# Designs tried in a protein design chat: VHH binders against Uncharacterized protein F13C5.5. Part 11

Target 1, 168 residues: Uncharacterized protein F13C5.5, of Caenorhabditis elegans (o76565)
Amino acid sequence: EICPMDKHAICNTGHLSCTCSVSQEDEAPVPEISCNALIARDLETGNFPVVSVEFDLNNSAEALEEFPEDAFRDKISSSLRVDEEDVIVLRTSCVGTDDTLTIQFVILKKDTNSSALPFAIEDLIDAESIATRMKAMGHLSQIANLDVDTIEYTEELVDLEFEPSNLE
Key: E = the ipSAE of ESMFold2; O = the ipSAE of OpenDDE; V2 = 0.75 times the mean of E and O plus 0.25 times the DockQ between their complexes.

## First folded at step 4 (VHH)

Design u3 (framework vhh_lunsekimig_d3)
Fold by ESMFold2-Fast, scan of step 4:
Structure u3 (fold): chain B 168 residues (1-168), chain A 120 residues (1-120)
Amino acid sequence: as target 1 above (168 residues)
Amino acid sequence: EVQLVESGGGVVQPGGSLRLSCAASGFTFSEYALYWYRQAAGIERELIASITWGGSTNYVDSVKGRFTISRDNSENTMYLQMNSLRAEDTGLYYCARDSDLYTGSEYDYWGQGTLVTVSS
């Protein structure tokens, strides 16, 4: 029943058959990735276009306890040459999936007060323009150390579930 | 005041190599992503390669592994090293810098283009 440090006991389900084998499915420790630990922001009721980014978590090297919003905003603001405070993340969600993370955001025009919601469309940079620029810029294969699958714009915020019990 | 000037185009045999240069002035070069576009006969202008201010690169599939984009921030110059050239690589090559989102989205800054012809 006791296996060497580099081996594990493997038992068949439904049978009492166990063997000690090298558990080398992983050559190096792989971080645990869980999309279901992430949350959506509070609901917005404005009818304005947003940019949607979908991340593929299957190839991520980091464990996700929460979405790295600050790193995401840093990357977006640097990439598009806008002020970081003008990058507003509205929703981050992966409820119901364990391999895809969706984030929705907007960018405020320079000197726009971000305290009032819903935002007026005239205070937002055109979401289609943002998505088009991001697709063209090529560095969008990765944002905040996460692999980017798709970038699109939508006419309004997509309804996303959130799991309050997963809040930290 | 933004100016982009391409050079390095020419006539080359299939399988040959060319290095394009894009000299930039009128802005803080190190703060902008830059692009190489190509316009071939019968085709709309197409993004071929991009490079961020930090040096991250991306390529269209047809040139991946053959072309290398690079930048020299001290010389305000971007390059496109083109290897294993094919007849279908023939076209006008443009360097570009996108417009600032805060000031407008209707225009990008473009060079005048440099002609690459791959032929026997």
Scores: ipSAE 0.139, ipTM 0.424, lowest interface PAE 3.0, mean pLDDT 72

Design z1 (framework vhh_7z1x_3)
Fold by ESMFold2-Fast, scan of step 4:
Structure z1 (fold): chain B 168 residues (1-168), chain A 124 residues (1-124)
Amino acid sequence: as target 1 above (168 residues)
Amino acid sequence: QVQLVETGGGLVQPGGSLRLSCTASGFTFSDYAMNWVRQAPGKGLEWLSGISWSGGSTSYADSVKGRFTISRDNAKNTLYLQMNSLQPDDTAVYFCAADSDLYTGYRPEEYDYWGQGTQVTVSS
């Protein structure tokens, strides 16, 4: 019997009959990334601009035991031609879902010897310039095997655990 | 095709001020960090100041900090250096240079594009 593309042939044992049925089960499901497996930092708000990267976990096929911070920093430093030690990840979180992972980070200016919080604005590379460059670079559509959805800058480090209601 | 053209140099007396301009063409100006570098008679290159792509971040060498101000106008593809309280040892050829790197520290040998320079002479 010729079955349509989305159906499988099922034959009864002891009977001369076969039918085509739609399977509701995936025999080989795509691996899922769980935000519960990722390490989140719990930092308070800060009065300095940051770069925010939002990852879409639904389209990523790798299972993670923890956020690949070293791979993230390595990709950022090599792509933007900055020292890896100057890439400081400040916050990671899943905002209201397990489908989105948000990272907030800064980059220190070259030869800046202090990474202590709170940062002096004059010691940071301008977050708007970083976000603009990252958006212009096609090879940053995926970082550490995670799909990049959004790259923006914010004027302050924001608490990512709270979803604004967007009400008046 | 790629050009950086400096203007605004000249003769000025000690304590005076000058404003240098650098006009860029042939590349996307807003995608490059910009730097001012000088070369005094008989000396090597000295990095003076750098500014990020957007103009939000600036850096200065200690020799000019508080006297010079770097700025840019991306809509006009123009870089500026406002020089105040000029001293005889500020006498040099001043160059603008474009760098695709986000760092604004001293690395003139690694810059992507250079202007031909404009002479600044500070003399009594």
Scores: ipSAE 0.018, ipTM 0.316, lowest interface PAE 5.0, mean pLDDT 73

Design z2 (framework vhh_7z1x_3)
Fold by ESMFold2-Fast, scan of step 4:
Structure z2 (fold): chain B 168 residues (1-168), chain A 119 residues (1-119)
Amino acid sequence: as target 1 above (168 residues)
Amino acid sequence: QVQLVETGGGLVQPGGSLRLSCTASGFTFDYYAMNWVRQAPGKGLEWLSGISWSGGDTSYADSVKGRFTISRDNAKNTLYLQMNSLQPDDTAVYFCAKDSDLYTGYDYWGQGTQVTVSS
């Protein structure tokens, strides 16, 4: 079950986590939750393979005020030949202060009533296949002048079902 | 069998124009970013322009920005470079290059096409 619009507080305490503002000057990350795209798609939630991308912040040419999620999704959609709206960023987190930025995302299956999916999407629902294709296509370099350090798949499946955070 | 074949080079006078084409075969052309790179006599390789798999994103070296336009026709497996306002220092062999599947950089190159700009 996708998080309803009036339950953003549940998304904030659930599986979806914070987006970092990135700075070379030790600015504190600003918590944000990426729920709107999931809510807008009216999809049944389930277990999805998660892809992780790590950026080395020490090589950044300039400080970022916030992570450029739209530019990231555009690059992922180009590299995988999927619609940008099918690329859902679940988490953006800083691992260590001003050290490494990790973005986790999933590719959602498109509604069967819509235009045909890109031919390769059925082969890209596996996180290993997604990570391999992203490496091959080279589209992730140059996002906001950040160097892509590591592209790794994970065996993690994200449960996007939302539970009330405090019921009694 | 991967092949990239450039055409469209030749002799042109300063201020003239040329359109280079690169026809690709042996791989899924619309999956890969493509690039134009040149080598002037006695000099190293100079990257000129790149284009994303869909043609939605393009980039240019400062030396050619505003004069050259990269484009692609995925239905024809063809990459193009429109070159305007040509100058004598644009004289070079022009190569199309495919992004690598395995590393940062290019895994396949065309044979090159000679562009000579002189009066």
Scores: ipSAE 0.000, ipTM 0.137, lowest interface PAE 14.3, mean pLDDT 60

Design z3 (framework vhh_7z1x_3)
Fold by ESMFold2-Fast, scan of step 4:
Structure z3 (fold): chain B 168 residues (1-168), chain A 121 residues (1-121)
Amino acid sequence: as target 1 above (168 residues)
Amino acid sequence: QVQLVETGGGLVQPGGSLRLSCTASGFTFSEYAMNWVRQAPGKGLEWLSGISWSGGSTSYADSVKGRFTISRDNAKNTLYLQMNSLQPDDTAVYFCAKDSDLYTGSEFDYWGQGTQVTVSS
């Protein structure tokens, strides 16, 4: 598991498994984010796997104008040790409730020199592998000061927000 | 055969500086993230810093943030750790560690043999 910048890996010498020790501050307000904000690209209906992170917003009284995408990408890139520019957020949505925010993202492979659309599946790091690694990293209980509820992969980028042309 | 070899350790006074190097062979260095980890006498391993495959993203443990700088030269298959403002508590064996592939069960899959850093007056 990848330890974030303010954590330390504690391992027994000669063993392959490590545990991250935290030095992080626990006190940060849980923000509320404007619902149904879509950061959609031409791939919103694409047939490729993505990583989905579901945040619990905890009904705070404070509203945010937008999702903190730069902080999210910074946390993902530092935790997984990938280039921040290779972390691409495709969609954000809080369909149906103000308590849950879903983020769908992909990570470009090394030596992919363009974030130009459309992405080829072969240019993306396997989403299932990313989700598996992130689940194994217990320290990803918070990302961008938001509480993480679920991390999963989906086979396709799905419509998370109801739109007039989409019936479900 | 994958091999990581650390150099640059030694004895230094508090407040001094050292630059560690790690030379890599047996794998495509430019395709993997790299890390520095240390072990103080009688203690467990402490992760210090990581760097992405290109060098575009770096991260640091709170204990070394602002004092240590990680960098890499992919053309030379070499990883560096510039250590400034060294303190007696920085006395440890320093290891270079290679990230495993994301789909493996371990975060690191190869380690160097380590280089000793002693900070003493």
Scores: ipSAE 0.382, ipTM 0.723, lowest interface PAE 2.5, mean pLDDT 74

Design z4 (framework vhh_7z1x_3)
Fold by ESMFold2-Fast, scan of step 4:
Structure z4 (fold): chain B 168 residues (1-168), chain A 120 residues (1-120)
Amino acid sequence: as target 1 above (168 residues)
Amino acid sequence: QVQLVETGGGLVQPGGSLRLSCTASGFTFSYYAMNWVRQAPGKGLEWLSGISWSGGDTSYADSVKGRFTISRDNAKNTLYLQMNSLQPDDTAVYFCARDSDLYEGYFDYWGQGTQVTVSS
């Protein structure tokens, strides 16, 4: 679920949980904890489609100090049979339901020499194709020892921390 | 070991129909997009049609759109190409090919091919 407009995502810096919180207007607000600590990277990527994977942290057996990006990339590249170096994690953030972690990533086309930001959209594999294939793999129930809740694609890279999302 | 075997080719009159089959073994068929490709005598490879892992999405080359239909049966590990309104220029060896990765235009395993001849 996505946070209502009057709430912002508050995340544990240990990647253990996220909640939606609201400030108290009658008294000085308690300082909110930003999910910025969970952003895997800030690539200023602009506006292009990405794949989003939502993880349910409630059933995680592993205590996380940080997101296991290398294990995630290894699992994605192995499952989809692409080069690991072409799997680019853009963001790690929390919104909506408690204890849900969202990872946004893209896959570069083979033999692209893209170190420039933002990425050219023609150098990216179609995000809908990636998400469709991943859903087809028996709903990859775990990636990097984390329980997968949903796999979707978006037409645009969105800020998942503090902006409300239009689901309906 | 990955194996793809095409069957169903043969001689057919112009305007006729054929159904090609491709039986897959040695891998989890339902995980992969599949494609049909042909090669006419003395010509290069021509991509004809693709189908997603689930069968939910299909695509066709303009040369065959409206005449050919790609489908799959994941329970039988089989890919099909229904060919209608065949023309002499459809004469070719037809191959099924596995889309092994998401890289555009790359196929890692091919069948041996089945000959389709359209002649009066």
Scores: ipSAE 0.025, ipTM 0.264, lowest interface PAE 4.5, mean pLDDT 72

Design z5 (framework vhh_7z1x_3)
Fold by ESMFold2-Fast, scan of step 4:
Structure z5 (fold): chain B 168 residues (1-168), chain A 123 residues (1-123)
Amino acid sequence: as target 1 above (168 residues)
Amino acid sequence: QVQLVETGGGLVQPGGSLRLSCTASGFTFYDYAMNWVRQAPGKGLEWLSGISWSGKDTSYADSVKGRFTISRDNAKNTLYLQMNSLQPDDTAVYFCAADSDLYTGYPSDYDYWGQGTQVTVSS
């Protein structure tokens, strides 16, 4: 468990340091980056290719209080002309590297009949095609006020060392 | 100028095969998803197949699955459609179309269209 239920993750823009902190309020806030991974993979069905976006937090000039997932998905859907509901963020991680936040996501093909994990690889738009398109688009150098450092595809979903917090 | 030019159409007997080619010029071919669409005599447009920019992601209409294969050669700015087991109801004008969208199979939104090539399947 990376963040107990009475803590939340805060990422500092000066360092890739996501800490689990107690709010000054006497109640646990909603879990944030590194303690709030979105969807766990199903290891029994194997891995599938994903797009990885790495953000440089040193260039943002502000402390990241929460990952702006809706703004991220809006930017991806608008830029690539895909439906926002087909943009699925799988993991976020802000530890293990200095000043880097990593997002892993996939895009479902239009009118996919099954969208539940584990995804069938044939229901996903090719991750290499997505990464290639994004790299060619200069206006994706910044997403949701975060500076994009790298965009790559991987042959399988990478374990970023952090899982969703086990809130009880 | 932007151009898409289809070639390879013609007359073929039922059960035969044809390979269509579509050569692109005047735009950055590898930035576009490519599609094949046909129009049979007296009918509307029917989407057949789409291919992503890298060539790794393909999709097909149920009417052609298992018989047609879409492919592309980005170094030659060329799109292909290999058509096998042709039937008389495959008789149509075949068009290639370019789409800046990652979604394939939506012909109303295509950016560029070819002039079409006639395919006739008859004995």
Scores: ipSAE 0.017, ipTM 0.275, lowest interface PAE 5.4, mean pLDDT 70

Design z6 (framework vhh_7z1x_3)
Fold by ESMFold2-Fast, scan of step 4:
Structure z6 (fold): chain B 168 residues (1-168), chain A 124 residues (1-124)
Amino acid sequence: as target 1 above (168 residues)
Amino acid sequence: QVQLVETGGGLVQPGGSLRLSCTASGFTFDDYAMNWVRQAPGKGLEWLSGISWSGGSTSYADSVKGRFTISRDNAKNTLYLQMNSLQPDDTAVYFCAKDEDLYTGYLPSEYDYWGQGTQVTVSS
């Protein structure tokens, strides 16, 4: 997203990968199946438990233009029998690797008004219970065409660091 | 205290339809996901369909997708299963089941309360 003033950003769909060019006619970077291409959102940290899902990107077969958040939320909501609007994705990142994508999310309790951070713990379904139930589900080996590697809970929303691709 | 009562079962010809109802009492109906489960003679329990507490999310077993529709009326504490294109192998006792709280259960299909069941017989 950072470009010198005499150049302009040319981005692929969803603005997940960009390059700086002197010509607006240059092509955007080719989508790659990596964490950098799938970062969709990043919110500030919070002192509340979240569910963490780690995806293995090495087995993805199709081009990924952005993180499939709606498909992810739909799969979570149907599998756990909760309303889709109550599934809130808080963070998407790649800590320590370029082939593993981590999603951190929470599920709001029934009748909780839509709200931004910070969430009150009493408005959230217990993250440990969510992670435990999801780990028991054999059909959650894939979500939104991405292979699920690990499902766990963390005591708080964790800051994630990723290694950006160096595109020319 | 908790009670689930199924009605609407009966004898139907192949290709026919039936609508099952499940009336709930003794708990706050609209706080829980609900399910339909069946058991054919001499076989185990087969989960068929689930619905979230608002009715905004539904899911179906592959054996019934496109033929059965789950719905609920929270004002009436009633769960429904509309069954179309019935086949002889749909013959079973059909149960409604209350989903277990996420705080206490570790299995996705675990239920804490069941109805007594209603018999559905599809004649060949």
Scores: ipSAE 0.226, ipTM 0.616, lowest interface PAE 3.9, mean pLDDT 72

## First folded at step 5 (VHH; framework vhh_h_nbbcii10_fgla)

Design m1 (from c6a with W56Y R110E; at its last look DockQ between E and O 0.53; V2 from the best seeds 0.00; counts 0 for: pae E 5.7 > 2, unsure alone 63.4 < 65)
Fold by ESMFold2, look of step 5:
Structure m1 (fold): chain B 168 residues (1-168), chain A 127 residues (1-127)
Amino acid sequence: as target 1 above (168 residues)
Amino acid sequence: QVQLVESGGGLVQPGGSLRLSCAASGFTFDYRSSYALGWFRQAPGQGLEAVAAISYSGGSTYYADSVKGRFTISRDNSKNTLYLQMNSLRAEDTAVYYCAADSDLYTGYEPEEYDYWGQGTLVTVSS
């Protein structure tokens, strides 16, 4: 299938038109917009403040074939009482591991123009506040039937190994 | 019972400074009590105006255009206290200032979005 988990980091496929970040050049088609183009990352380091969720895949009843992004965004938006369209998944990655899945996301502030790309930190809800609230919630130990291992605020965004883009 | 108590108001001359404090109590002391905090004001004969707001972590702030560069909002979560440093005060800053708290993650600036309110502290800027 397109974007097998062991070879790709996937970015948000819904509201904002970008697809998989491919790990190798042999994947097609080239994504319309690189997920790096969604956010105003630090030019030198690539850093950007995000919420990072790690799922423990050990002892899973079934191997993942693809990340259930819609179920993830639905759970996040309902739990945090934000609009689903404001939840922007920037990274989904199993690259280099067979026992964890890492999801990195941000949430737009209320009434932010979702077509004014790239999003700056000022356009986003404070990621540390999001992570703090999520850690306090008892019903986020499992999301989309996946066991949550960690939730943390970080500026260390998972790199897109190959960054094709139809836009500069 | 959630209670917000403002202090630090008073009479000050134009160009002067004041620091308002808001002590919060009765909040649940787990992470679900991560309230956004704000300052609102009401001048005589006027409606409520948002002045400034700050997220739980302090990473997201809002300021009304009329106070930008003169007022600074801050919070000390260890003391459960919100502050408003007001510099370069003007006569039009005269108002009752209210502390408010909202449990929503969005840092709001509409009074209707805030669940808890203090009783207010009067700031008068006059010679």
Scores: ipSAE 0.025, ipTM 0.451, lowest interface PAE 5.7, mean pLDDT 73
Fold by OpenDDE, look of step 5:
Structure m1 (fold): chain B 168 residues (1-168), chain A 127 residues (1-127)
Amino acid sequence: as target 1 above (168 residues)
Amino acid sequence: QVQLVESGGGLVQPGGSLRLSCAASGFTFDYRSSYALGWFRQAPGQGLEAVAAISYSGGSTYYADSVKGRFTISRDNSKNTLYLQMNSLRAEDTAVYYCAADSDLYTGYEPEEYDYWGQGTLVTVSS
């Protein structure tokens, strides 16, 4: 089962690969940098505009043991007509429930240099616009064989549950 | 057949205001067709420049530095219409103003990124 998260989750690929979820299991060291390193969060609140998708795992295919990120990114890419590489997953979370999976992601602007980390808000397509558009798209009731419960814009990133320092 | 039709242009004195409209037909401002909309202008003897752009929901907007604080771009999806409110007009705002639509989610500010264009409406600011 996808939830609870038993292992650290590594999201994205290549130089954008990062830890988007830290399990409660005692695993050390965390294999990748935190996805927080990819974005320039608000210095006071830690907030950052994202699209948040909640999946209902009770109605989803029981065969999935982990979040199908590739299929998710592919669906987002094809539906919103953006490059798959520009879809950046920042969070995968089962916090508070085993029945709901929350995915938080952003989409890079086309002209954004993907090597220029961390990404600022101006480097991303407006997350509120994305969320609004996704809600208007009736075919996004299911993504990557997972039933979509809610799609929303939020500036509140879900916790990684643990945020180890990767500076050393 | 996609068609964008600008209106609202005309002669106005410096300091005056105009509101441009862009009516779309054969093209909807919804999730199926339009991701971004923009206004461009071409002054006499000058190149085409971006004036303002707006995302699908209006959550993201762009303004050229020369029009910030004076111009406001907005859209009414129910009317399939894009607007440009132009206040405090200046002589240098004189140009043909074009409405443009982008069919991908990427919001661009270069003319080449927009797929559909209107025929333009002339705005002349003169005393």
Scores: ipSAE 0.138, ipTM 0.557, lowest interface PAE 2.2, mean pLDDT 87
ESMFold2 (binder alone), look of step 5: mean pLDDT 78; pTM 0.806

Design m2 (from b11 with W56Y; at its last look DockQ between E and O 0.06; V2 from the best seeds 0.00; counts 0 for: pae O 11.8 > 2, unsure alone 64.4 < 65, placed apart)
Fold by ESMFold2, look of step 5:
Structure m2 (fold): chain B 168 residues (1-168), chain A 127 residues (1-127)
Amino acid sequence: as target 1 above (168 residues)
Amino acid sequence: QVQLVESGGGLVQPGGSLRLSCAASGFTFDYRSSYALGWFRQAPGQGLEAVAAISYSGGSTYYADSVKGRFTISRDNSKNTLYLQMNSLRAEDTAVYYCAAGSDLYTGYTPEEYEYWGQGTLVTVSS
């Protein structure tokens, strides 16, 4: 399969240890901090402003087993001239397709304490400003050796499924 | 070359209102609509102080505690124009008000983060 993560979403696991997968079973420890605990989202809608990057995997030379998050964060941080530690990946998803990968991320404001959870919208650089700047950058047509199809600002955060702690 | 031009200043009685405008022009950058915009002021005998700032989308705003609830910042990205609606003006609001723009994604509300500045417009609140 071109996108082995079909029907799954994975949160940022760097400084914050968590597992956000519909395939996780009880035998694996569930971290105390889930991807939903990273952000102070709207409880009625689940919405949160993010930058959404959609990758077209049809021309990928290799089958992807795992998203190259470190390479993604490195490219984003160097291109936007922000600190790599401030780039927080919230969602990695192939939901609804075999050949498309969607990454949703935010960037912390400078000097934000990355361990002071949950992050509120005011802790984050304005996502629409990020998306607008990225769309003007021709060299972001490929990120982490993956072909970029779209870059969009959205408040529609990809849902996590079958993990009750991820809904809290 | 980016230019910022303020207008709308003047003399007003305490409790009155003014609306400041800042026209931004001369943007030559591909992402100029992503600029953060802010209002700063300099009262007699003081340095520049942040009054209010607004991100590109308007989704992130800052207000100094002394103006919160009385002043409203807004922007029209289609015209690169920044506004400051000032209500319930007080004598301590007397200052030269400056419009500023910052192009760094990290731009917040401190003066050193802003790289383009207008010439200022005087607001005098006095009986």
Scores: ipSAE 0.207, ipTM 0.570, lowest interface PAE 3.6, mean pLDDT 74
Fold by OpenDDE, look of step 5:
Structure m2 (fold): chain B 168 residues (1-168), chain A 127 residues (1-127)
Amino acid sequence: as target 1 above (168 residues)
Amino acid sequence: QVQLVESGGGLVQPGGSLRLSCAASGFTFDYRSSYALGWFRQAPGQGLEAVAAISYSGGSTYYADSVKGRFTISRDNSKNTLYLQMNSLRAEDTAVYYCAAGSDLYTGYTPEEYEYWGQGTLVTVSS
């Protein structure tokens, strides 16, 4: 079962690999690179525009033990006609309930240098537009064999750690 | 601002074919845009009804039951143009056809989902 998360989650690959969820159940130290380091958040609020997808795990395949990130990114890539490598996952979270999984992600513009960290808003495709587009597609009720409950635009990032401040 | 301009309407005999075009301006059909597209029609003395819709990526389509198998909605991103291929036309297909664009299409068949509309093009099917 994906939730609750028993260990820290590492998202993305290569130089963009980062900790996108910290679990209190995992005794191992948190990896050095937080996904917060990938983005230039608001310094006062910690906010950053993202697309947030909430999955209903009660209706999803119970056989999954981990979030199928590759399948997720592939689905996003094919649906939105963007490069898979430009789909950047920033959060994987089971906060609030064991029955829901929240994924927050952004998409790099094609002309964005992926090594130019941290990414600013202007380096990304407008997240609100992406969310709106995803909602309108009609075929995204299921992503990576997980049932989609909601797709929304938000500037509020889910906590990376349990009861932490998103300002850090 | 967004503008939609329909063309291709005219008089056609039953069983004939027409292809409607909708030239869009003010936005592009690329993946960075947030517009899905649809066709509506209004027959004389009748209300506005959905004909066909296509999602942002083109991966999802909607067709009214009355036109399924006969009409095909498509788009050419390079030309920023929406099309409606109409085959096996019937007298009951006579209507003014409108192109519409929207950024929040969940079903594709309700006018309220679309915020931009063309002026319409008349299609008359008659022997």
Scores: ipSAE 0.006, ipTM 0.226, lowest interface PAE 11.8, mean pLDDT 86
ESMFold2 (binder alone), look of step 5: mean pLDDT 79; pTM 0.815

